Miniprotein binders against q9bqp7. Designs and how they scored, part 241

Target 1, 240 residues: q9bqp7
Amino acid sequence: VPQNWFPIFNPERSDKPNASDPSVPLKIPLQRNVIPSVTRVLQQTMTKQQVFLLERWKQRMILELGEDGFKEYTSNVFLQGKRFHEALESILSPQETLKERDENLLKSGYIESVQHILKDVSGVRALESAVQHETLNYIGLLDCVAEYQGKLCVIDWKTSEKPKPFIQSTFDNPLQVVAYMGAMNHDTNYSFQVQCGLIVVAYKDGSPAHPHFMDAELCSQYWTKWLLRLEEYTEKKKNQ
Short names: E, the ipSAE of ESMFold2; O, the ipSAE of OpenDDE; V2, 0.75 times the mean of E and O plus 0.25 times the DockQ between their complexes.

## First folded at step 20 (miniprotein)

Design yj14 (at its last look DockQ between E and O 0.70; V2 from the best seeds 0.73)
Fold by ESMFold2, look of step 20:
Structure yj14 (fold): chain B 240 residues (1-240), chain A 94 residues (1-94)
Amino acid sequence: as target 1 above (240 residues)
Amino acid sequence: SREELWERIFELIEKGDYEEALRLLREYIEKYPDNPVALYIVADLLFDMGRPEEARKVLERAKELAKKTGDPDLIEYVELLERLIERLLEELKK
C-alpha cells in the first residue's frame, strides 16, 4: 500500500476534449527538468530478480554476438523503434500530405502490422507530447492520445521482432501507460483527461499487432502499483 | 521468505559459489516445481560451470514451463541459452 495515495483522475477536469481546441494534436515540448522521468523511475525500481535476469541475458547475448555485435544489435533495435514512432506521428498528423512523407518509411512491416488498429483510431489529441505530474513531480513523453474504438486513450506503441504474439504483459508496460495518464490528467498544459489506456505491440514481419486495452478499473489497479514504484524510487534517492 | 531465499541465491552467484547456489536452487525447485525461472537459473549456472549436458536437460524442462507462463522474455532467455549450450557441446566433441 502506498503511504501517500493520490488519485489518477482529476475531479475538476472533463472526460472529453473541448470542440474549441486547436485543429492539430498537442505536442508539448519536453523541457530539461531535475525531476525524474517515468522510464527512469521504472528502471531504478526493477526487482532484484529482474535485474539479475536482464544482466545474465546481456552476458549471454555478448557471448553469442560478441561485444561489437551486441552494440550493433541494440543500436538497430533503437533505430527501428525510432523510425516506427516517426512513421506513426507522420501518419496520425492531420497536416501531412503524401508529397511530404517518406514513402520508404511507410513501407515497414511494423506499419503494416498496425494497420488494422489504425482503422479504429480517431480524434487524435496529442502526439509525442510531454506530460508532467504537477503534484507528484515526475515527467514523461507519451506517444499518442486518441480515441480507440470510441474511447479516449493514452496509446503506447511497442515494436517486437518476434513474429509470434504472446498474450502477456509486464507490470512495467501498463505502469508506464498509467503514469502518463496520471501526469496528463494533472498537467496544466492539457484541458481534458483520459480514463483508458492502450498498449499496441507491432511486429516486424507485418503480422497483426496485438492491442491491450485498459479500462478505467484496470488503470486504477495499475496506478496503485505505479505509486508504489514512485515511492520506492523516492526512498532510494533519499538515501543517496 | 521466498524473497530472502532468492537474495541469498543471488549473493552466492555473485561471489562465485555456484555449488551452494545450486544446492539452494534444487531445494527450492523440490518445494516449488512450477517455477521456470529457477530451472533456467540452474541451467545457466551449469553452463558456466562447464556442465552443458546437465544444463541442456534442465533447460528442456524450463522451456516447457516457460511456454505455459507465456512470458516472452523468459522464452527468449531460454532459447538463447539453448543455442549457447548446443554450440559448447559441439565444441567439446572436437
Scores: ipSAE 0.676, ipTM 0.915, lowest interface PAE 0.9, mean pLDDT 84
Fold by OpenDDE base, look of step 20:
Structure yj14 (fold): chain B 240 residues (1-240), chain A 94 residues (1-94)
Amino acid sequence: as target 1 above (240 residues)
Amino acid sequence: SREELWERIFELIEKGDYEEALRLLREYIEKYPDNPVALYIVADLLFDMGRPEEARKVLERAKELAKKTGDPDLIEYVELLERLIERLLEELKK
């Protein structure tokens, strides 16, 4: 049980969109502060086994590809992810629908992969927007807040070359999503609340993306796990 | 505890005491025979020890179990190590 329990949902906020919600998606810039990001918390609280396996994999990748080959591989993975997010932001942004979309950004297997998911996405409220949890002292940059099949979700877009048909195969992504939800629900820059999460795994070959929907109950379960990770991070930092 | 055992195994590997690490891993596998991660680590250590034929045999079992679990990352790790083992075996035949 977390020692510092905090609710994921804000009882002072309504789940119903306020009529005052801007028609334009929010894009709050991330301020680089001493406050840890969600990603940093998750990375620093990985299990010894996970860290070990990743380090061994890295060593084996370097053995296969060479040092320069591995750097190139890592750079390509990062670039592909970045381009995918930029393309999605362009697709989901009402303002950019009028700009000449870089056709090259839209001609990706990842974009093809998510087409069936995008059909069910509406009511975009935030894109690439910063969230801060002032009480729990963490920050994050969320990809998207939108309605998926009529339910308001924090949506996290992931790229994969491998099938991830199960939410368990997404590792800490559920924790990331609920961390963003909890922060957003208590961030004064947002007037609304989210109760659901969605992880979308897009595939390079254009095969149909896997949507992993997280209802309020599942979000609450992962929120408890997130709080434990945050406490572990805090303790580790006090001992350094 | 299981966690304490893994910590000890990792400490031994970091120190380069692969023989003792393998002993503890084998004891673990005897108790938990269907753990693909433990089998993968055994195969990986055997590879580092220059024992690729033994590594291959262990890794085959790890691969089968990894596929059953559906862990895509573990499958990737297994497949990478498999390619490296095969490369080493080809070099040793030369």
Scores: ipSAE 0.793, ipTM 0.947, lowest interface PAE 0.5, mean pLDDT 91
ESMFold2 (binder alone), look of step 20: mean pLDDT 83; pTM 0.794

Design yj15 (at its last look DockQ between E and O 0.84; V2 from the best seeds 0.75)
Fold by ESMFold2, look of step 20:
Structure yj15 (fold): chain B 240 residues (1-240), chain A 94 residues (1-94)
Amino acid sequence: as target 1 above (240 residues)
Amino acid sequence: SREELWERIFELIEKGDYEEALRLLREYIEKYPDNPLALYIVADLLFDMGRPEEARKVLERAKELAKKTGDPDLIEYVELIERLIERLLEELKK
C-alpha cells in the first residue's frame, strides 16, 4: 500500500463532457523541468525480473547482430515509432497539413493496422499534450485524449512487431496511461477529466491492432500500482 | 516462500553466481514444472555457461509453454536464444 495515497479523479471536476468544450485539440507544450517524467519513474523502478530480461535481451541481440547492428536496429525501431506517432497526430488533427513527410509517414503497416480502431475514435480533445500532476509533482506527454466507442479515454499508441493480445503483455504501459490520466485530471491547463484509458498496439505487418480498454475500476487498480512506483522512485532519489 | 526463492535467484544472477542460481531454479522447476519463465532462465544460463546441448533440451519445453501462454516477449526471448544455441551447436559440428 502507498504511504501517500492520492485519488486519480478530481472531485472538483466534471466527469461529463461539456457541450461548450473547444473543438480544436489541446497541445500543451512540454517544458523541461527538474521534476521527473512518467517514463523516467518507470525506467528507474523496474523489477529485478524486468531488468534481467532486458539486459539479457540486449546482450543476446548484440551477440547476434554485433554492436553496430544492434545500434542500427534500435534506431530503426525508434524511428518507426516516432513516424507512427507523427502520422496519427496528423490524421487526428483536422488543421494539420503533413506536407514535409506525408508520403513515408502514411505508408506504414502500423497505420494499416490501426484503421479499425480509428473508426471508433472521435471527439479528439488533446494530441501530443503535456500533463503535470500539480500535487504529486511528475510530468508526462500523452499521445491522445479522445472518445473511444463513446467513452473519453487517454489513448496510448504502441508499435510492436509481436502480437500483444492481453493487457498483461504491455508491461508498464497501463501504469503510464493512468499516470497521464491522474496528471491531466489535476493539471490546471485542463478543464475536464478522463475516467478511462485505452492502449492500442499496432503491428508492423498491418494485422489488426489490439485495443486494451481500461474502465474506471481497472484504472484505479493500476493507479495504486503507479503510486507505489512513484514512491519507490522518490525513496531512491532521497538516498542519492 | 515462492516469492523469496525468486528474489534469491535474481540476486544470485545479478552477482554472477550462475551455478547456485541454476541449483535453485532446478529446485523451483521440480515443484512447478510448467513455468516457461523458469525454464527459459535455465536455458539462458546454461548457454552462457557453455552448455548449449543441455540448454536446447530445456528450451524446447520453454518454447511449448511460452506459445501456450501467448506471452509475446517471452516468445521473442526464447526464439532469440534458440537461434544462438543452434548456431553454436552447428559450429561445434565442424
Scores: ipSAE 0.646, ipTM 0.907, lowest interface PAE 1.0, mean pLDDT 85
Fold by OpenDDE base, look of step 20:
Structure yj15 (fold): chain B 240 residues (1-240), chain A 94 residues (1-94)
Amino acid sequence: as target 1 above (240 residues)
Amino acid sequence: SREELWERIFELIEKGDYEEALRLLREYIEKYPDNPLALYIVADLLFDMGRPEEARKVLERAKELAKKTGDPDLIEYVELIERLIERLLEELKK
């Protein structure tokens, strides 16, 4: 049980969109502060097993590809992810006319992969927007807040070359999503709250993406795990 | 506890005490024979120890079990070390 329990949902906010919700998605810039990011907290609190396996994988990849080959591989993975997010932001942004869209960004297997998910996405409220939890003292940059099949979600887009049909295969992504939810729900820059999460795993070959929907109950379960990770991070930093 | 055992195994591997790590892993596998992660780590250690034929045999079982679990990361790790083992075996035949 977390020592510093904090609710994921804000009782002072309604789940119903206020009529004052801007027609334009929010894009709050991330401020570089001493405050840890969600990603940093998760990376610094991986289990010994997770750290071990990742380090072994890296060593084996370097053995297979060489050091330069592995750097190139890592750079390509990063670039593909970045381009995919840029393309999604362009697609989901109401201000960007099709004419301003880099056609090359839209011609990807990842974009093809998510087409069936995008059909169910509406009511975009935020894109690439910073969230801050002032009480719990962490920050993050969320990909998207939108309605998926009529439910308001924090949506996290992931790229994969391998099928991830189960939410358990998405590593710490569920924790990332709920961390963003909890922060957004208590960030004064947002007038609304979210109760659901969605992880979308897009595939390079254009095969149908896997949507991993997280209802309020599942989000609450992962929120408890997130709080434990945050406490572990805080404790580690006090001992340094 | 299972967690304490794994921590000890990882500490031993980090120290380069692969023989003791293998002993503990083998004891674990005897108790839990269908653990693909343990089998993968055994194969990986055997590879580092220059025992690729033994590594291959263990890895075949690890691969089968990993595919049954559907863990894409473990499958990737197994396939990666499989390629490395095969490459090493080819080099040793020259």
Scores: ipSAE 0.790, ipTM 0.946, lowest interface PAE 0.6, mean pLDDT 91
ESMFold2 (binder alone), look of step 20: mean pLDDT 73; pTM 0.646

Design yj16 (at its last look DockQ between E and O 0.21; V2 from the best seeds 0.00; counts 0 for: pae O 6.2 > 1.5, placed apart)
Fold by ESMFold2, look of step 20:
Structure yj16 (fold): chain B 240 residues (1-240), chain A 94 residues (1-94)
Amino acid sequence: as target 1 above (240 residues)
Amino acid sequence: SREELWERIFELIEKGDYEEALRLLREYIEKYPDNPLALYIVADLLFDMGRPEEARKVLERAKELAKKTGDPDLIEYVELAERLIERLLEELKK
């Protein structure tokens, strides 16, 4: 139970569609400041078990692949994720939906993997856009805000070489989504709010991506967990 | 106190006191005998302690239980450990 509860939704904002939607998705620049990022908070508040498993996994991978092999492996994972996000931003941007897309960027098993999801995505409101929660003092960079099957969602795109058929297999990703949602709902750069989240896990081999939809109730449950992680982070920094 | 026990176990591992960590893990497993994560951690420590035959036996049970859970990350940890243990055992036979 968080000591300082705060609502995920902003009562001062409508959850109704705007009469006139913008023609270009928002892309608020990320400002470097003293306020911690969502990913920093989550990394700094991992449980002792999570830290043990991650560190031992790294050491075991190094034993298997060698130091240089592991460096190459992690570099390739980063590159594939970066390329995937760049391709999705290009696909979903109205000014880049014209015929001048980079065909090599679109040649990806990950892009094939999400095609069936993209058919259900419309009304893109934000792409690769910064969010800030001024009251709770954290920032983030969300991937996408769009309608998925008629519901306005914060959408987070993930790449994976292993199947993740259940939301529990995505560990801290639901916390990341709700943290972005809460920040956006209380960020003066945004005039609307969202009540739903979506995590899309795409696969390198082009297998159909797994969508993990989060309705308002599920988002509220994960929001409580996020608040605990943020509180833990704040307490840790007070005692430095 | 379950959370306190795990904190103590990980503190001991971090300090390199693997024998005491194993003793506490045995106590945990007596209470929760079908926990695949606890069994995996035992196997991981035994591997580092140069006891790969014992690690392999514990890992067989951990693998069986991990498959029943369907947890893809735990399955990956177990499979990686299995490959490393088998490689070490093969090297020792040369």
Scores: ipSAE 0.585, ipTM 0.885, lowest interface PAE 1.4, mean pLDDT 85
Fold by OpenDDE base, look of step 20:
Structure yj16 (fold): chain B 240 residues (1-240), chain A 94 residues (1-94)
Amino acid sequence: as target 1 above (240 residues)
Amino acid sequence: SREELWERIFELIEKGDYEEALRLLREYIEKYPDNPLALYIVADLLFDMGRPEEARKVLERAKELAKKTGDPDLIEYVELAERLIERLLEELKK
């Protein structure tokens, strides 16, 4: 049980977007502060098992590709992910920003992969927007807040390369999503709250993306795990 | 402790003592049968030992358990491992 329990949901906020919510998606810039990011907390609190699996994967990939090949691979994956997020931001942004769409960004297997998901996405509230939890002292940059099949979600977009497994630390993706939810729900820059999460795994070959929907109950369960990770991080930092 | 056992397993794997690691993992799974991560590691070891068909069978079980636990991340890892093994098996048939 977390020592410092804090609710994921804010009882002072409505689940319904207020009529005052801007028609334009929020894009709050991330301020680089001494405050740890969600990603940093998760990376520094990985279990020995997770670390081991990642190191074994890395060693196997280096054995297969060589050191330079692995560096190139990781760089390419990062670049592809970045381009995919930029393309999604462009697609989900209001039409006025569409005129500057680099057509080349839209011509990706990843974009093809998520087309069926995008059909169910509406009511975009935030894109590439910073969240801060002032009480729990962490920050994050969320990809998207939108309605998926009529439910307001924090949406996290992931890229997967087939056939070579990019072991993105998918194990912590649910924790990342709920961390963003909890922060947003208590960030004064947002007038609304979210109760659901969605992880979308896009595939490079254009095969249909896989949606992982997280209902309020599942989000609450992962929130408890997130709090434990945050406490572990805090303890580790006190001992350094 | 469970943690100490995992540390020992990882030490054995790092030393290349896959047989002893496999033994300890099997004992662990007998005691804790609903651990899809342990099964995944078993499959990975079996694969590294040149036993891909056995690895495939273990992954099938890992997948079933992962689905029951509702851990989407573990499901993805298992499915990824399955694809890798299938590809390797196809290459070995050539």
Scores: ipSAE 0.018, ipTM 0.343, lowest interface PAE 6.2, mean pLDDT 83
ESMFold2 (binder alone), look of step 20: mean pLDDT 74; pTM 0.653

Design yj17 (at its last look DockQ between E and O 0.52; V2 from the best seeds 0.70)
Fold by ESMFold2, look of step 20:
Structure yj17 (fold): chain B 240 residues (1-240), chain A 94 residues (1-94)
Amino acid sequence: as target 1 above (240 residues)
Amino acid sequence: SREELWERIFDLIEKGDYEEALRLLREYIEKYPDNPLALYIVADLLFDMGRPEEARKVLERAKELAKKTGDPDLIEYVELLERLIERLLEELKK
């Protein structure tokens, strides 16, 4: 158990947006970059097994593709993920007509893969929006806050290539989601909170994406694990 | 504990002490013969040690077990190593 427990939910907040909320999704810019990000905390607290598998995978890929081939591979995977997130922000934004939609941006297997999920998404409250936990001192950039099948969620979009899946760090996706959720629920830029999470894994070949819904109980269980990772990160920084 | 053993194994691998890491891995596999990750790590070490024939034999079992678990990442690691082992065996024929 963590030494210093802190609640994921804020009892002074509603879990539902009220009628006075803006019709345009929130997009809080990242500021105050001296505080560690969720992804940095997770990267710096990987288990020895995670570190081994990622390092050996990199070494083996370089042996197979060559250094230049591996650089091209990783650049292409990164670019595909970036374009996927850009396309989703465009699709989910009510201002998409002003942000001229690029038809090439929308033509990908990943977008095809998530179509059945998007039909269940409504009430978008935030897109690509910064969160900060002032008390626990970490920041993040969440992908989306919206209703999924009637439940307000922090939604995290992930891409996967079936023959060669993307980076191993995505194994911590539930921790990412709850860390963003806890930060948002205690961030003064937001007047509402969320109790649920959703991880959506999209596939390059267009196969139906897999949604992984996280109810409040499951989120609380992962929140405890996130707090342990944050403690571990803090202790490592003190010893350096 | 199991956790202490795995931490020791990965520490040895990081330091390059592959012979001791293999000894501990073989002890682990005696107790848990159907662990595809342990078998994959053995094959990976044998490959780096220039013992690709032995690596291939171990990896065949690791592949069988990895497919049974349905772990797509481990399957990808196994298949990548298999291609590299076959390449090395072909080079050694020359």
Scores: ipSAE 0.701, ipTM 0.926, lowest interface PAE 0.9, mean pLDDT 85
Fold by OpenDDE base, look of step 20:
Structure yj17 (fold): chain B 240 residues (1-240), chain A 94 residues (1-94)
Amino acid sequence: as target 1 above (240 residues)
Amino acid sequence: SREELWERIFDLIEKGDYEEALRLLREYIEKYPDNPLALYIVADLLFDMGRPEEARKVLERAKELAKKTGDPDLIEYVELLERLIERLLEELKK
């Protein structure tokens, strides 16, 4: 049980969109502060098993590809992910729908992969927007807040070359999503609340993306795990 | 506990005590024979120890089990190690 329990949901906020919600998606810039990011907290609190497997994988990849080959591989993965997010932001942004979309960004297997998910996405409220949890002292940059099949979600877009049909195969992504939810729900820059999460795994070959929907109950379960990770991070930093 | 045992195994590996780590892993596998992760780690250690033929045999079982579980990350790790073992075995034949 977390020692510093904090609710994921804010009882002072309504789940119903306020009529005052801007028609334009929010894009709050991330301020580089001494405050740890969600990603940093998760990376620094991986289990010994997770660290071991990732380090071994890296070593084996270097043996296969060489050091330069592995650097190139890593750079390509990063670039593909970045381009995918830029393309999604362009697709989901009302303002950019009028600009000449870089056709090259839209001609990707990843974009093809998510087409069936995008059909169910509406009511975009935030894109590439910073969230801060002032009480729990963490920050993050969320990809998207929108309605998926009529439910307001924090949506996290992931790229994969391999099928990830199960939410368990998404590593710490569920924790990332709920961390963003909890921060957003208590961030004064947002007037609304989210109760659901969605992880979308897009595939390079254009095969249909896997949506991993997280209802309020599942989000609450992962929120408890997130709080434990945050406490572990805080303790590690005090001992340094 | 199972968690304490794994922690001990990883600590041994970090220290470079692969023989003791392998012993504990083998005991674990005897109790839990259908754990693809344990089998993968055994194969990976055997590979680092210059025992590629033994690594291959263990990894074959790990691969079969990993495919049954459907863990895409573990499947990737297994397939990567498999390619490395085969490459090493080919080099040793020259």
Scores: ipSAE 0.814, ipTM 0.951, lowest interface PAE 0.5, mean pLDDT 91
ESMFold2 (binder alone), look of step 20: mean pLDDT 82; pTM 0.790

Design yj18 (at its last fold request DockQ between E and O 0.61; V2 from the best seeds 0.70)
Fold by OpenDDE base, fold request of step 21:
Structure yj18 (fold): chain B 240 residues (1-240), chain A 94 residues (1-94)
Amino acid sequence: as target 1 above (240 residues)
Amino acid sequence: SREELWDRIFELIEKGDYEEALRLLREYIEKYPDNPLALYIVADLLFDMGRPEEARKVLERAKELAKKTGDPDLIEYVELLERLIERLLEELKK
């Protein structure tokens, strides 16, 4: 049980959109402060097994590709991910704010992959927006807050070259999503809360993306795990 | 505990004590024969030890089990190591 228990959901907030005008999606800039990011917390609290496997993978990839080949591979993966997120932001942004869509950004297998998911996405409230949990002292940058099949979700878009049909195959992504949810639900910059998460795994070959929906119960379960990771991080930092 | 054993195995590997790590992994596999991760790690260590033929045999079983579990990351690691083993075996034949 976490020592520093904090609720994921804020009872003072409602899920009901205030009927205000289709407001431009929130885009709060990430302030680079001494506050740890969700990503940093997760990276620093990986298990010995997780660290081992990633290090071994890296070593084996370097052995296969060479050092320069591995750098190129890593750069390409990063660039593909970045372009995918930029394309999604462009697609999900209101038409009136759409600068000339670079048509080339839209011509990707990843964008093709998510088309069936995008059909079920509506009511975009935030895109590439910073969240801060003041009490738990962490920050993050969430990809999207929107309605998926009529349920308001924190949506996290992931790229993969391999099928990830199960949420368990998404590693720490569920923890990331609930961390963003918990932060947003208690961030004063947001007037609403979310009770659901969605991880979308997009595929390079354009095959249908896998949506991993997280209901409030599943979010609560992962939230407990997130709190434990955050406590571990905090303890490790005190001992340094 | 199972966790303590794994922690010890990883510590041994980090120290370069592959023989003792392999011993503990083998004991673990005797108790849990259908663990694809343990088999993968054994194969990976055998590869680093210059024992690619033994690594291949162990990895074949790891691959089968990894496919049954449907863990895409483990499948990737297995396939990567498989390619490296085959490359090394080809080099040793020249």
Scores: ipSAE 0.800, ipTM 0.946, lowest interface PAE 0.6, mean pLDDT 91
Fold by ESMFold2, look of step 20:
Structure yj18 (fold): chain B 240 residues (1-240), chain A 94 residues (1-94)
Amino acid sequence: as target 1 above (240 residues)
Amino acid sequence: SREELWDRIFELIEKGDYEEALRLLREYIEKYPDNPLALYIVADLLFDMGRPEEARKVLERAKELAKKTGDPDLIEYVELLERLIERLLEELKK
């Protein structure tokens, strides 16, 4: 159990849309900050097992591909993810005209992979938007807030070359989602809250993406795990 | 505890004390023989120690178990190590 528990949901906020809501998705800019990001917290609180596996995988990839080959591989993976997120932001933005879009950005297996998910996405409220938790002192940059099958979700888009049909295969991704959710629900830049999450794993070959829906109960379970990771991070920084 | 055993194993690996890490891993596998991750780590250490024939044997079992669990990351690690083991075995035949 965390020593400094804090609720994920804000009772002073509604998750229901109304006529006075902004018609353009929010895009709060990421500010200069000294407080840690969600991804930094997760990276610096990895288990010894996860650190071992990642380090050995890197060593083995370098042995197979060479240093230059591994650098090219990792650069390509990063570029694929970046292009995928840019494409989704473009597709989901009502402000963008068809002629403002990079045609190559939309032409990928990953975009084909998510088409069946995008049919169920509507009511986009935020895209590539910064969140900050003032009390718990962390920041993040969430991918999307929109309705999925009628439920308002924090949506996180992931690329993968390998099938990930189970949420357990995405170990830290649920923690990212709930950390963004908790921050957004207590961030004064937002007038509403979100109680559900969605992780969408898209595949390079265009195979149908796997959605991993997180209802409020599941989000609360992962929120407790996130608070433990944040507490661990804070203790490490306190003792440095 | 089990968590303390794993922490000790990873500490030994970090220090390069692979023989003691293997001893602890074999004790773990005796109690939990169907753990593909533990078997993969054994094969990985044996490969690094220049014992690729032993690594291949252990890795074949790890591969079968990993496919049953459906863990795509572990399957990738196993297949990568398998390719490296086969390359080393071919090199040593020369």
Scores: ipSAE 0.661, ipTM 0.911, lowest interface PAE 0.9, mean pLDDT 85
ESMFold2 (binder alone), look of step 20: mean pLDDT 83; pTM 0.795
OpenDDE base, look of step 20: ipSAE 0.799; ipTM 0.945
ESMFold2, fold request of step 21: ipSAE 0.635, 0.641, 0.650; ipTM 0.901, 0.906, 0.911
ESMFold2 (binder alone), fold request of step 21: mean pLDDT 83, 83, 83; pTM 0.790, 0.790, 0.791
OpenDDE base, fold request of step 21: ipSAE 0.799, 0.799; ipTM 0.946, 0.945

